# Miniprotein binders against Probable HTH-type transcriptional regulator ArcR (arcR): the designs that were tried, part 26

Target 1, 263 residues: Probable HTH-type transcriptional regulator ArcR (arcR), of Halobacterium salinarum (b0r9x6)
Amino acid sequence: MDPEAANNGEPRRITSVLNAVEIIDAIKEHRGITLQELTTELDLTKATIHTYMATLRQVGIVEQDGDGTYQLGDWFVPVSNYARNSTDLYRLGREEIDKLATQTRHTAHLVTESDGRQIVLYESMGEESVTTEYHLRMRETPRKLHTSAAGKSILAFLPEGRRETLISEIEFGTESSTPIGSPDALREQLATVRDQGYAINDEEEIHGIRSIGAPIRGRTEDVAGAVSVTAPKTRLQNAEFAGEVPALVMEAANIIEVRLETA
Key: E = the ipSAE of ESMFold2; O = the ipSAE of OpenDDE; V2 = 0.75 times the mean of E and O plus 0.25 times the DockQ between their complexes.

## First folded at step 21 (miniprotein)

Design l4 (from i2 with V66I; at its last look DockQ between E and O 0.83; V2 from the best seeds 0.82)
Fold by ESMFold2, look of step 21:
Structure l4 (fold): chain B 263 residues (1-263), chain A 90 residues (1-90)
Amino acid sequence: as target 1 above (263 residues)
Amino acid sequence: SDPETLEEIRELFNEATELMQEAHELYQKGDLESVRRLIREMLRLIWRMRRLVRRLIEDSGNPELIYQASDLIREMAQIARELTRLVRDE
């Protein structure tokens, strides 16, 4: 006989919660959205969406501008700070990222992986850092791992089965700006990363931008995240890009990895 | 195991200091392409030391050896930084 089914004991999904999350995602994706635009993007009626917005406004998750546009509220700021500050990777890695940004004079990042996508946990700006509104928007969205030096560092050191699964999900030339044209080209780059201990992104994600990344290994065969340094090519020239920056990135990654494993 | 591991750590660092000395000699001769090659070799030594650190962590090795190897990685990174200044276009 089959194992007894757990009908009333099985956790059920709550549709209203899923819809609220979908609304929040739409507001973020469109950087503000009207009620009419929401009815276009979702399978919900205008009346139903209005009811969700009333509730979300009451708790401060959304707010409405004078022109009727909905925005995400400040509720998310303390919540996101708490979530980030609670991670061991952030607590044990933050100071090394500050040091790296100071030493290189460029932007340094602490990156983690969630569900095959990279998330920036911490960013530190060196004296010569350059960041635009466009680059800030890029950091607000979890990106696939193959698109950056930090992401390639993570992907290269994931367990092989998981790495191959993630590679199989990439639509080369469609969902990325990277010039990596095929799975085999990516595999070759990742093999080089494993052999040398750091990853390079030389104008592959954004023209005129280059970066170096190195992995932070986690417990057993997992990867906790990565460290990276990013700068305009005009500010990070070949000598530093091929010498001191990879060395400093690998050193920072090592210190954080040791802290994670011995703290 | 601890004496053998300490020997491996010291050998890697000795290779790094020998690279530094050789790079300075080649720099004095004006052979900057060879200095760039030695910088790439220094990066490989840093990665080899990182792999040693990872092995010590996974084998539940002596924490003092882990910290010693990590301190030497920091020193090797500073060597790479110094050598980079020799070939910098400035």
Scores: ipSAE 0.835, ipTM 0.946, lowest interface PAE 0.5, mean pLDDT 86
Fold by OpenDDE base, look of step 21:
Structure l4 (fold): chain B 263 residues (1-263), chain A 90 residues (1-90)
Amino acid sequence: as target 1 above (263 residues)
Amino acid sequence: SDPETLEEIRELFNEATELMQEAHELYQKGDLESVRRLIREMLRLIWRMRRLVRRLIEDSGNPELIYQASDLIREMAQIARELTRLVRDE
């Protein structure tokens, strides 16, 4: 049985690993999944899927509830902690995010980029922070960069070729479309971010939510990540939104940038 | 050169200090809109200062100079914070 999967110019990959990742993604997306649902989604035989699930369960990557629903196991918790703790950005940035949350009294984030999506590495909550289900989801799902102030701050300072590629992949005018109505409007906003050194999201992602982001530049990478503050519009007044918070976000981003370069 | 960059940093910090003084004078006159304008200018100065810090990193990487410049950014951010408080309660 010739494993000559058609070399369509893509580098050879291990199908079993890809399938395992697809299973993990399916469980995550469905917030739990049954064997039957997996069989329908993955175009694999029920017997094959059962063997994958048995294997993944053996190592603790997957767990099975009493009703037969598969969930992600606690295996991810220490692994994700290790993955985060292994980043210089997290190690050197975490304290400044806590300081920023304290100073602003709002929620502060440390964000990195992966494949044109934002990943929240760390969140700190100030005294005035409101925990929303949305904030939980932001940690669970990598979002496109244009959707947040942190993401826009990264996107603005990415290499032009990469930035334009990512902009070209945005579906404008769909239900998932940003309030940014066009690629050119986004380019203009990103030009403003480059000029002023911070990004603003004023109810662009969520009604009643404001955020301010600033880029963290790196030596090897044009952008290592971003710092942001997020708050309800009712708690982040216009004066603070236009003054104090942008200043403190830029300060925090600078401190982290300096630490990355001097460590 | 590092000396040239340091001079630019000093100039920006002096400008920030002057801006703070002007903002207090304008506040005393009740000209809050001008204070808001000066806060926006302070944010521009902070961004310019960050670019100078980046230049220091790229040129010499002298930690002492980088930290000194970063401390000025902290002071400038505190000025922006103080000025913001002036216009918040009105």
Scores: ipSAE 0.806, ipTM 0.938, lowest interface PAE 0.5, mean pLDDT 89
ESMFold2 (binder alone), look of step 21: mean pLDDT 79; pTM 0.741

Design l5 (from i2 with D2P P3E D71E; at its last look DockQ between E and O 0.85; V2 from the best seeds 0.79)
Fold by OpenDDE base, look of step 21:
Structure l5 (fold): chain B 263 residues (1-263), chain A 90 residues (1-90)
Amino acid sequence: as target 1 above (263 residues)
Amino acid sequence: SPEETLEEIRELFNEATELMQEAHELYQKGDLESVRRLIREMLRLIWRMRRLVRRLIEDSGNPELVYQASELIREMAQIARELTRLVRDE
């Protein structure tokens, strides 16, 4: 019982649970990981890691390939389905995303926020949708809100203090830097989103990809999530991008918002 | 009142229908830039209506009024779609 858990004002946490999460994250980030790699990354003894992996494997959270590489197990599939299905946003929004994808013929998303990052709750593909490896990765990795039209839609309507905190955490001018060149440029874009009721991403995230997003407001000043449409620039013409799609995205977001408030 | 808020939404819808008529006239004259401007104005109207729907939810909680207002937003989105189709192929 090492008593020197430094009382740095943080609430007491169970280290073993934190370590289990770190292991899961490491497996996910590396797309599989060996025992030796885990030992190096987590600064834990090989014996300790082995015990964690044995435990996680027993419950099906982790699996081990024939080469000794650890992967995430199918345990996550029904758990994630339950977690999604338990949200009012998903339950009430899913059909409107399908409708939006049909109407636009493009890919539509239902997005929520978690810890300043976007989570794709649902994706629907229209007839003209292009499945890219990028779209698969978007479901796997929570991205910063400023990177997408859906995320910008959420960020624009978050409480000012939280918004400014998240903006302050953005590294501008790095290789990972957004085409948004400065915090002030982002603030201006977010002000425009508040004025217009929708966000645009014109090749900001991926070259040749456009997206339009609209916020879904919660019962409070908070944002429950966003709706977005994403398409290649070659398939989303300027007129549709400037008119039809913003209108349909705002319509879908309004319907979901109404359902959330009347449920 | 909630009824007054719904009336404000109806007024915005009426404004949008007038914009649609103006857009058709401008289109017939070949003034596509003005049509594009009216599409942007239509999007602003939709956003204003959506904010009023939010107020309606907060003030009344009357589902029927909220649904009526939301149907007007749906119709507005269809107008915006129609106007967009006028300028899409040009």
Scores: ipSAE 0.712, ipTM 0.904, lowest interface PAE 0.6, mean pLDDT 89
Fold by ESMFold2, look of step 21:
Structure l5 (fold): chain B 263 residues (1-263), chain A 90 residues (1-90)
Amino acid sequence: as target 1 above (263 residues)
Amino acid sequence: SPEETLEEIRELFNEATELMQEAHELYQKGDLESVRRLIREMLRLIWRMRRLVRRLIEDSGNPELVYQASELIREMAQIARELTRLVRDE
């Protein structure tokens, strides 16, 4: 399989760009990486990797620590701010996420979907919020949609053809931290989400963590994103989890949805 | 039509306010399990209201009507908050 070969009207892909992206991903995944580790991770010669690193350092995408470890450079900070701040979903939704965090006293998220993966656009922390590894993963890692309440809210309201395609790409038991064991089990959960208007994650992804999510639908029958609230089970009691939190999450999602449709 | 959708919205909101009154009466009688059931029904009404708001967007194109309908969802969410406090485990 030659990514640079021409393919029926599709633009050719440039292998060096794909390799650069893989290097960037490896640095993030390992939270810093040495040249030797890169030669183990990538099917490229040491000389070739060295040339990539020299180029990436020249433009500021990669920087090297005093011990030879490579890190992502500050180049990404203004670029990511620009990309996020330019979206209508972020601009029209961020204040509602702040209000939701205040009302629930817990952590609220604004989430979008890109290429079948969830991306956190905004996070607001309420007075009782606890920063956890879950919050770090939510902000830094584009994960498949079935793994979270926000993601399930998005997946449930995607057009059926796209939803089924994404389900077919899930390798159950090896790439999910949830107890969902089969495509049919996931479909049943998503049908429940469509019927009730919100998704739950009650210790399914991380023990002791619970969350509620609701979809933000787009101008057509597509979905723009989701709203969610997340908290440790010890901080979010059953009454709130089964009552006011789903109500507030659905209300916030509605306001954002209306703003997208009317502004 | 927009007028028909608005009437359905008003009728659904009236159902929500009647549900709230029923929940308070059951609370005064100590029937917390029934109050929890009514909270679940309120969540169903909120979702039904969101679907009506979506239909209103398609029917009217008048943003002021859509914003007014969305305020009813905000009120219903506040009802759910009030009812949740009645059944909180201390």
Scores: ipSAE 0.827, ipTM 0.949, lowest interface PAE 0.5, mean pLDDT 86
ESMFold2 (binder alone), look of step 21: mean pLDDT 81; pTM 0.764

Design l6 (from i2 with E58Y; at its last look DockQ between E and O 0.84; V2 from the best seeds 0.81)
Fold by ESMFold2, look of step 21:
Order: C-alpha cells, then sequence, then structure tokens
Structure l6 (fold): chain B 263 residues (1-263), chain A 90 residues (1-90)
C-alpha cells in the first residue's frame, strides 16, 4: 500500500506533505534535531531530507542554528495563535479560566480533546502559581486522557464505546511512581468522576502535584473539553483540595458549557 | 418539563442554603468532621444542579432562565468556599 495510490472513494494523499509533517514532528519530539539524526528517525535518504529542509527553511517553518541543529521556526507562533483564538471553546472559556486562576490563586487550564489526547488551549496563572518545566514539556507532547484530572474528566463523559477503546490503548504501569495500575482501577475512578462531577489527580501523575478537573460537556453524548486547577501539594492543602477548588472548577466548567450550548 | 425543572432547581438551592446553616451550627459545636461531610454533600448538590441546568438547556427556549440557574451554581460555589474556610488548616 502506497499513500499516493488511489484509495476507494478517498482522495489520495501527497507523500511529500506527509514527509514534511514527519520532519516537523521529529524536530519537536527531539527538541531540535540534526540532519544525521533525521536519517535515523525517518525512512528517507540524507539527500532527500536535505531537500525538504531547504524548502522548509525557505518558508520559515524550520530554522538551523550555528551547529547544524534544526529547530521549528517562529512561523508557527502566529499560526497557532490564530488557530486557537478562533475556536469557540477558547473564545467563550478564556475569561472563566482567568477568573478561576484568580479565585484559587493557582494555575488553571482549559483543555480540549483531539484523537484521544489532551491539548491545553489556555493556561492562566494565579498569584501563587509556580510554573514548572514539567508544564512546558507536557504542552509539547499531547498525552493520553488518563494522565490528568482534566483528561479523566473528559474520558469519564465520553460515550462508553469510545471510552473503552481508549482504555484498551493504555499501557498501564508505565506512568510515574504512583500510576493507575489497571484498566479496572481506571474504570472505578471514572465511575466516581461521573457520580461526583469532578476528577482528582492526587500525585498520580507527578509526585507532589495535585489537580482537580471537571468536564465541559457538549451534546448529551459529547464532551467539548475540561477545566482544571493544578498546584504543588505544598501550596494546595487538603481543605481547599477537598472543598472550594472542586466547587470552583465545576462552576467554571458549567459557565463555559452553558455558553457553548447557547451561543 | 421547564416548570418541573425550575422547581427542582429552586428546591435544590434551598437545600444548599439549609446545608450551609447546618454546617455553621456544627462548626460552632466543634464538629469539624461533620462540616467536612457537609462540604462533600455541597459538592454533590453542585453537580446535581449542573445536571438540572443542562436539562433546562434542552427543555427551554429561554437562555435567560439557563443563565439565572447558572448564577445559583456560582452562589453554591461561594457557599462551598465559605465552608472550606471553616475547616482550613493554615
Amino acid sequence: as target 1 above (263 residues)
Amino acid sequence: SDPETLEEIRELFNEATELMQEAHELYQKGDLESVRRLIREMLRLIWRMRRLVRRLIYDSGNPELVYQASDLIREMAQIARELTRLVRDE
């Protein structure tokens, strides 16, 4: 099977575009990459990759530093801002995330789902927020939904068939030191989320980090995204974590959900 | 229907305000574990209210009613904040 070969009823795909995307992905995943490293990663000759890089550099999608390492260019900054800023979820939710960060004094997130993975659309930092390198790195690699309170909020309210498919794709036991250990353990957590309306991540993803999330539902069987608040355990004490933070997260999620449904 | 849903919303909000009053009384008696239990009950009431608001979205052609009901969730969240302050460890 050849991507450029005609498919029954489907437009054929253009291989050079797919290769360009693979190169972009490799640069992102390796946090910069050399031409030699690209030949190891991709099924393309060095000469072919060099030709792609010349084209991508000409248009500003890729830049090369002084030691020959390729990086993604600034071309992506305005493009990504435009794409995000034009979504209804971002436009209708951004203010509520700012309010949530102010009220809780911690970091708040607006999260959407794409292809079973969480994508942060907006992040707002409260007065006591601490930005960590893990937040930056997490935004660069979309992760499966079970890894966070926001993601579990989404997963819990997906249609059962889709939820079970995504659970079947998880390799349990590969998370941090306190990972969710089995599909049944995850299903129990998700049932609790459906019952109480919010999800908890109490050091399950990363030691010393706590988060609360709640779903932003779409139509009856759809989920548009989630809201979450995240903080170090030392800054988000048990009383707030068990009381006001879940309440505020659910309030923010409700307002955004209502705006989406009545816009 | 809309009238039934609106009545359920009013009854649920009344339940939330009664819960707040009960929590303050228990706090004055020093029963912090019962206050924490009532906070968890308040969170469940907020979730129940969200379900009612969503039902109102699909039953009602009136967005103003939906936003009025959502304002009650904001008030319930503020009650949860007040109760949380009673049991905060500092």
Scores: ipSAE 0.808, ipTM 0.939, lowest interface PAE 0.6, mean pLDDT 85
Fold by OpenDDE base, look of step 21:
Structure l6 (fold): chain B 263 residues (1-263), chain A 90 residues (1-90)
Amino acid sequence: as target 1 above (263 residues)
Amino acid sequence: SDPETLEEIRELFNEATELMQEAHELYQKGDLESVRRLIREMLRLIWRMRRLVRRLIYDSGNPELVYQASDLIREMAQIARELTRLVRDE
């Protein structure tokens, strides 16, 4: 009996594709993984995993280091560049992010939402920008929207039903939890974002890091994405944080909105 | 209507211009806290203006009006930048 036939209600999925994605995720999460570790993590035989790895290596999706550790291959680089370049948000927003980084002298981001998570489409480094491990991780891992100023700016302007669904999925009080201690505290912060037109993150995600974000709204009340600026607190003074940067982030977001609707 | 929205945009820009003038006067008096307050008011004006631009995008078939309103947001952002500089250097 083909075990795929039994669940009459769920749309049929290709198990081998799902397993390949799980392998990719495992490699990324562990920052490299051995065959033995994969065998422990996945409900697959060592021989099956070896065949997956051989297949993924053949196409360049996975590489194997000299010590036997599996890594992700360069296959993802041109594919991800194509995927990004195909988006109107990236094509129309990129130049405004470069301008924003130049004007603020800090790091500027173009962010989109996918399945309640933020994806960094583009980053531009200003003259005073500091490359932190944080910035690298933001590009590598889709984070929940409540974790960043860009994400909060998106979450604030999502349809209420979708926003409430995403809030209900937040595990508050975990080490990964923002200083936002409760769903109601988050709702209040998001109400403030809707009133102000921008979100702030003042050391909420990382100690000593500040961010300001503004939504890019789409045609149908939907949110296309966000613009944000991120800087160390030592470089983003209170005056700039409360004035210039919010103004420039809102300006950049407006220009991108106009381009998306008039292009 | 588009004309009503345009009038509201003009009113907001005039308010922003008046706010800039007031902020410079307060700065000359050494009242930096009042200047900081006016910067927060300018941010509120920028957000109100963005909402009007969005209304124009949806309701108007005239891209030129959208661009003109967006240029006003740029000018308002430059005012906020200028005022921020005034309170940063002290």
Scores: ipSAE 0.788, ipTM 0.931, lowest interface PAE 0.5, mean pLDDT 89
ESMFold2 (binder alone), look of step 21: mean pLDDT 75; pTM 0.675

## First folded at step 22 (miniprotein)

Design aa1 (at its last look DockQ between E and O 0.89; V2 from the best seeds 0.84)
Fold by OpenDDE base, look of step 22:
Structure aa1 (fold): chain B 263 residues (1-263), chain A 88 residues (1-88)
Amino acid sequence: as target 1 above (263 residues)
Amino acid sequence: SPEETLEEIRELFNEATELMQEAHELYQKGDLESVRRLIQEMLRLIWRMRELVRRLIEDSGNPELVYQASDLIREMAKIARELTRLVR
């Protein structure tokens, strides 16, 4: 009897690793967490959690403030930089994002997709860029693809089967789905994105914020990522939003796509 | 064929150049709304050219041709920027 068959068809996992990830996620989500709060959230004994925290502190994954609050340590900084730098998309795309930010004078992003969510690989700030709490949160938390111009541009060009799967997982009519009222409305927007080659977000996610995104296609039907520009509506005029910025986003995405395919 | 795709790319670039000329004429007449329509057409041309560049990547093992086509997309993006300035 293969011992792997005993756990309801799910592949065997190391519980201690999963628990360590859950602790990291809890600290990040709560922007710091106490031992008591962790005990309540993870359904683990205080003694067990204390042992995890001692271990994670030893390696610098977790730190503890003077008040007893646990935070994430600087261990993540070089590790995340390494993980990012190991991607062809980042290595080949970064310079074009810097150019795009300079040309538009706005914030430019390089985005990839992971498990139906967008991950910001790189951000470049133009002269007129405004750092908002939104931009900070985008770098910290993977968001669903339908929530941004970059994400919509990826979702539009994903294989139809995968796109429809991801659309089916959206809880429409909830606070998280407010900009797009129905699956069919989303499909229509994505069809427009496929027709025009770029996506727009005109105050859909955040009031007063505009974005434009274009896909970076991979080999065959795959999507490697997206390029986007984001700006306050007060700084991104209608003429630029409808003309110059879409053109530059598509140009940047094309250059990155060419580099990925010719490397 | 890659050669046919390259010819289609050249045709689109010629169309973009003609569109730029028409937009300047319309601007001189004060028809900014027509210029805005032509900017949207320019964006469509950029996308069509990008699709042709993709086909060229798939059909051609010649990186130089792909870079030449990509340079034309850059020139089209410059045209779109120029036209955008007319309607600011």
Scores: ipSAE 0.824, ipTM 0.950, lowest interface PAE 0.5, mean pLDDT 90
Fold by ESMFold2, look of step 22:
Structure aa1 (fold): chain B 263 residues (1-263), chain A 88 residues (1-88)
Amino acid sequence: as target 1 above (263 residues)
Amino acid sequence: SPEETLEEIRELFNEATELMQEAHELYQKGDLESVRRLIQEMLRLIWRMRELVRRLIEDSGNPELVYQASDLIREMAKIARELTRLVR
């Protein structure tokens, strides 16, 4: 039984679908993968993995290069564009994220939440942005909300019942290099976020990385997403981190929020 | 009412401009720690202004008024940037 489930009365899960998703994630993580490499990554036999890959190729989700390397297929391109472009948050927020990146000279993100995880809808790179392979991979993977400034902005403004449920599912002390060591410590940070209107992540997710985030709320007790700015500590000094960047992040979040409510 | 909300918005923006002037005076005296404190106050005013803008959406339904109020947040962010340059 899934330990994250409320009880054993939940619908049955189909293992083959979960395995297919895990294979897709492995291809993404390794930027292409061979059948041999998959056997070392997954708890599945080579024959079983071969069957999955044949099926995924048949439907166009996976392609195989001439050297036997598997890649994600073009099937994902129109599907992901449809999913993202269908959101008002992306359509109304994209331009403001570009402005924010230009204004701060750093990386800006437009973030939404799905099933307790943050999803980056849009990223814009400012003049002083620094991209590494590590940072690139991190922005392509859904993350729990407590791990980032954008995520904490969302978590702070979720309805209390949902916020408490998500907090209860966090394994403190194992998922971050930060001093957030308990649910109560997180609740205190979130209360501060609600009081001041923005969240801080100062090396809590990754050593040497800092970020500022602000919520984009809905008309009711709802949160549409968040805006954030992220930079290495060496590039985003204390004066900007404590001053103009929170102000610019809150400004961008405001105009997106207003557009959502008045469009 | 939208009239009450607009008045609160104007009062809050006036407070922001007074804060800017005070910060420049403290900077001339070399009191950078007080300037940093005023920057934190400016950020709190921006957040409160966002709350007022949200309330204005509920009160008026007039997009022009809402966008005019949002322009004040843009001006407050410019002030925050100016003050940040003083303590850089």
Scores: ipSAE 0.833, ipTM 0.958, lowest interface PAE 0.4, mean pLDDT 86
ESMFold2 (binder alone), look of step 22: mean pLDDT 79; pTM 0.734

Design aa2 (at its last read DockQ between E and O 0.90; V2 from the best seeds 0.85)
Fold by OpenDDE base, look of step 22:
Structure aa2 (fold): chain B 263 residues (1-263), chain A 88 residues (1-88)
Amino acid sequence: as target 1 above (263 residues)
Amino acid sequence: SPEETLEEIRELFNEATELMQEAHELYQKGDLESVRRLIREMLRLIWRMRELVRRLIEDSGNPELVYQASDLIREMAQIARELTRLVR
């Protein structure tokens, strides 16, 4: 019996690596997790999980608090910095994000897309920036593209087939659903983004928070990422929201795009 | 051609400059709503300019021309900032 035939056509994977990733994800999702909780969540024996945790602790991927709660270790910090620093988007974009934050006095983001989700590569804080729990979560958790101005900017300029696939995966009318009530309403918004060259989020994701995003296109029809500015509605007035900030976001995105294409 | 694209870029920048002048005249008349309309038009010009810059990259491969066009986008963004200050 060819051992390759048993895997229903799925490519062979190393289960121990998958399990280690699941443990990391579980710790992150729960903001710390006990051995008992891990045993319940992963459908693994307590002894097996204990061996994983011992291994992950040895290398500093996981740490254990005095109460027995497992946390993620500082191993991720230099590794994540390396991963980020290895991207052309981050290297070429970072300075323009700092400039944008200074010019707008608000929080600026450099965002990339991975598997239909936004990843914040860089954040810069202007003088009027407010650190919110939202900003912390954005750095920690990849969000669906339709949830932010940066993400909508990317989604609008993705190839139509990929865009429609991602739209079809959105559960509208659920607690996780956008204020955008339907796929067609989203398509209309994305058409507007393609026409005007930027996306807006006016309290769509979070009450009292506004964002403006613009796409960074690649050398091909692909989208490399987006630039965005985010601010409380009380600090980002209607005039700036409708004029200065969209202009500066598009300028920053253009400079990064040019750098990517001329590098 | 790259030369035609460069001419279109110059035309858009001239249009942006004219729009800036019109906006100041409208502001002096106290017509802030028309100034807000012209700011929206300026944003459209910036986007159109970005599309032309992209075409210029694809067609010419001349980095110097691309940077010159990008400088015009910067100037247009500054115009948008100035006009925004009029309606604050």
Scores: ipSAE 0.819, ipTM 0.949, lowest interface PAE 0.5, mean pLDDT 90
Fold by ESMFold2, look of step 22:
Structure aa2 (fold): chain B 263 residues (1-263), chain A 88 residues (1-88)
Amino acid sequence: as target 1 above (263 residues)
Amino acid sequence: SPEETLEEIRELFNEATELMQEAHELYQKGDLESVRRLIREMLRLIWRMRELVRRLIEDSGNPELVYQASDLIREMAQIARELTRLVR
């Protein structure tokens, strides 16, 4: 065990594992990366990075294409399927998300929270759904909770101490066409969410996009996740946005929550 | 108690059905802004019903009762959908 780790009471960390994760992250963020580009990103020699890549290729975590560019390998496909399929939230919620997408005719999401960030577990696309390439790529990078209706639903129902900690980590005044401008503005929105049971995102994340979300609460004081519906404003008009969509989102969130509590 | 929670559930659902009837009457008079207000009230009733369902889980432990109460939320959501079509 490393004496440095023992000094703080935490288990020793293994540097080679951390470096491998950094390499995987770099490949993902750059949508493919060369060995030379990795030496620019990481504080490691070209030879050392080459050794990591040889090992990662051996196990299938990394692949190399014909021009020398490294990509994430197929190893991740069955692993991610296993991780997703193993969650109670996914197994108990996926059918309700399909139903919601059909009923609203738009895109529905099942969302969970990890380390203060939202992760999309399942997406179902309704008959009138419109999804841009930009949206698809954004789902590959977990975002902070305040940026979406699903995320605000989660934030609103987290224990107060944790909610305030996450709010303190947000840099306000740097976001989208209708941004939340301050911590107090966010707190007011979250109080409204707690009072009414659903969250609204009306062009706050992306101009021209609106969404409705509702919480799926857990067995304790925590939150298991959220349900949401998202559509362009031109396709999700005010009547549906203020009426049936919140109702359907809350209904879907309720049955998933009940299934989690009674399973 | 489970009995108190079930009674609150019944009363809340009755309130929802009365609200639906009032909304249809206001629609016949052409008062769409009042119908929109009642739709917002229906959304509040759905949220209150979710809280009662969660309480019933704690009080009863009987999944059949909980799912029956959840069916009422589904019915209330369908009412909201019907009323939304009136103000499109």
Scores: ipSAE 0.846, ipTM 0.957, lowest interface PAE 0.4, mean pLDDT 86
ESMFold2 (binder alone), look of step 22: mean pLDDT 82; pTM 0.779
ESMFold2, fold request of step 24: ipSAE 0.839, 0.842, 0.842; ipTM 0.957, 0.959, 0.958
ESMFold2 (binder alone), fold request of step 24: mean pLDDT 81, 82, 82; pTM 0.764, 0.773, 0.776
OpenDDE base, fold request of step 24: ipSAE 0.813, 0.806, 0.807; ipTM 0.945, 0.945, 0.944
ESMFold2, last read: ipSAE 0.843, 0.846, 0.844; ipTM 0.960, 0.961, 0.959
ESMFold2 (binder alone), last read: mean pLDDT 82, 82, 82; pTM 0.772, 0.768, 0.770
OpenDDE base, last read: ipSAE 0.819, 0.798, 0.807; ipTM 0.949, 0.942, 0.944

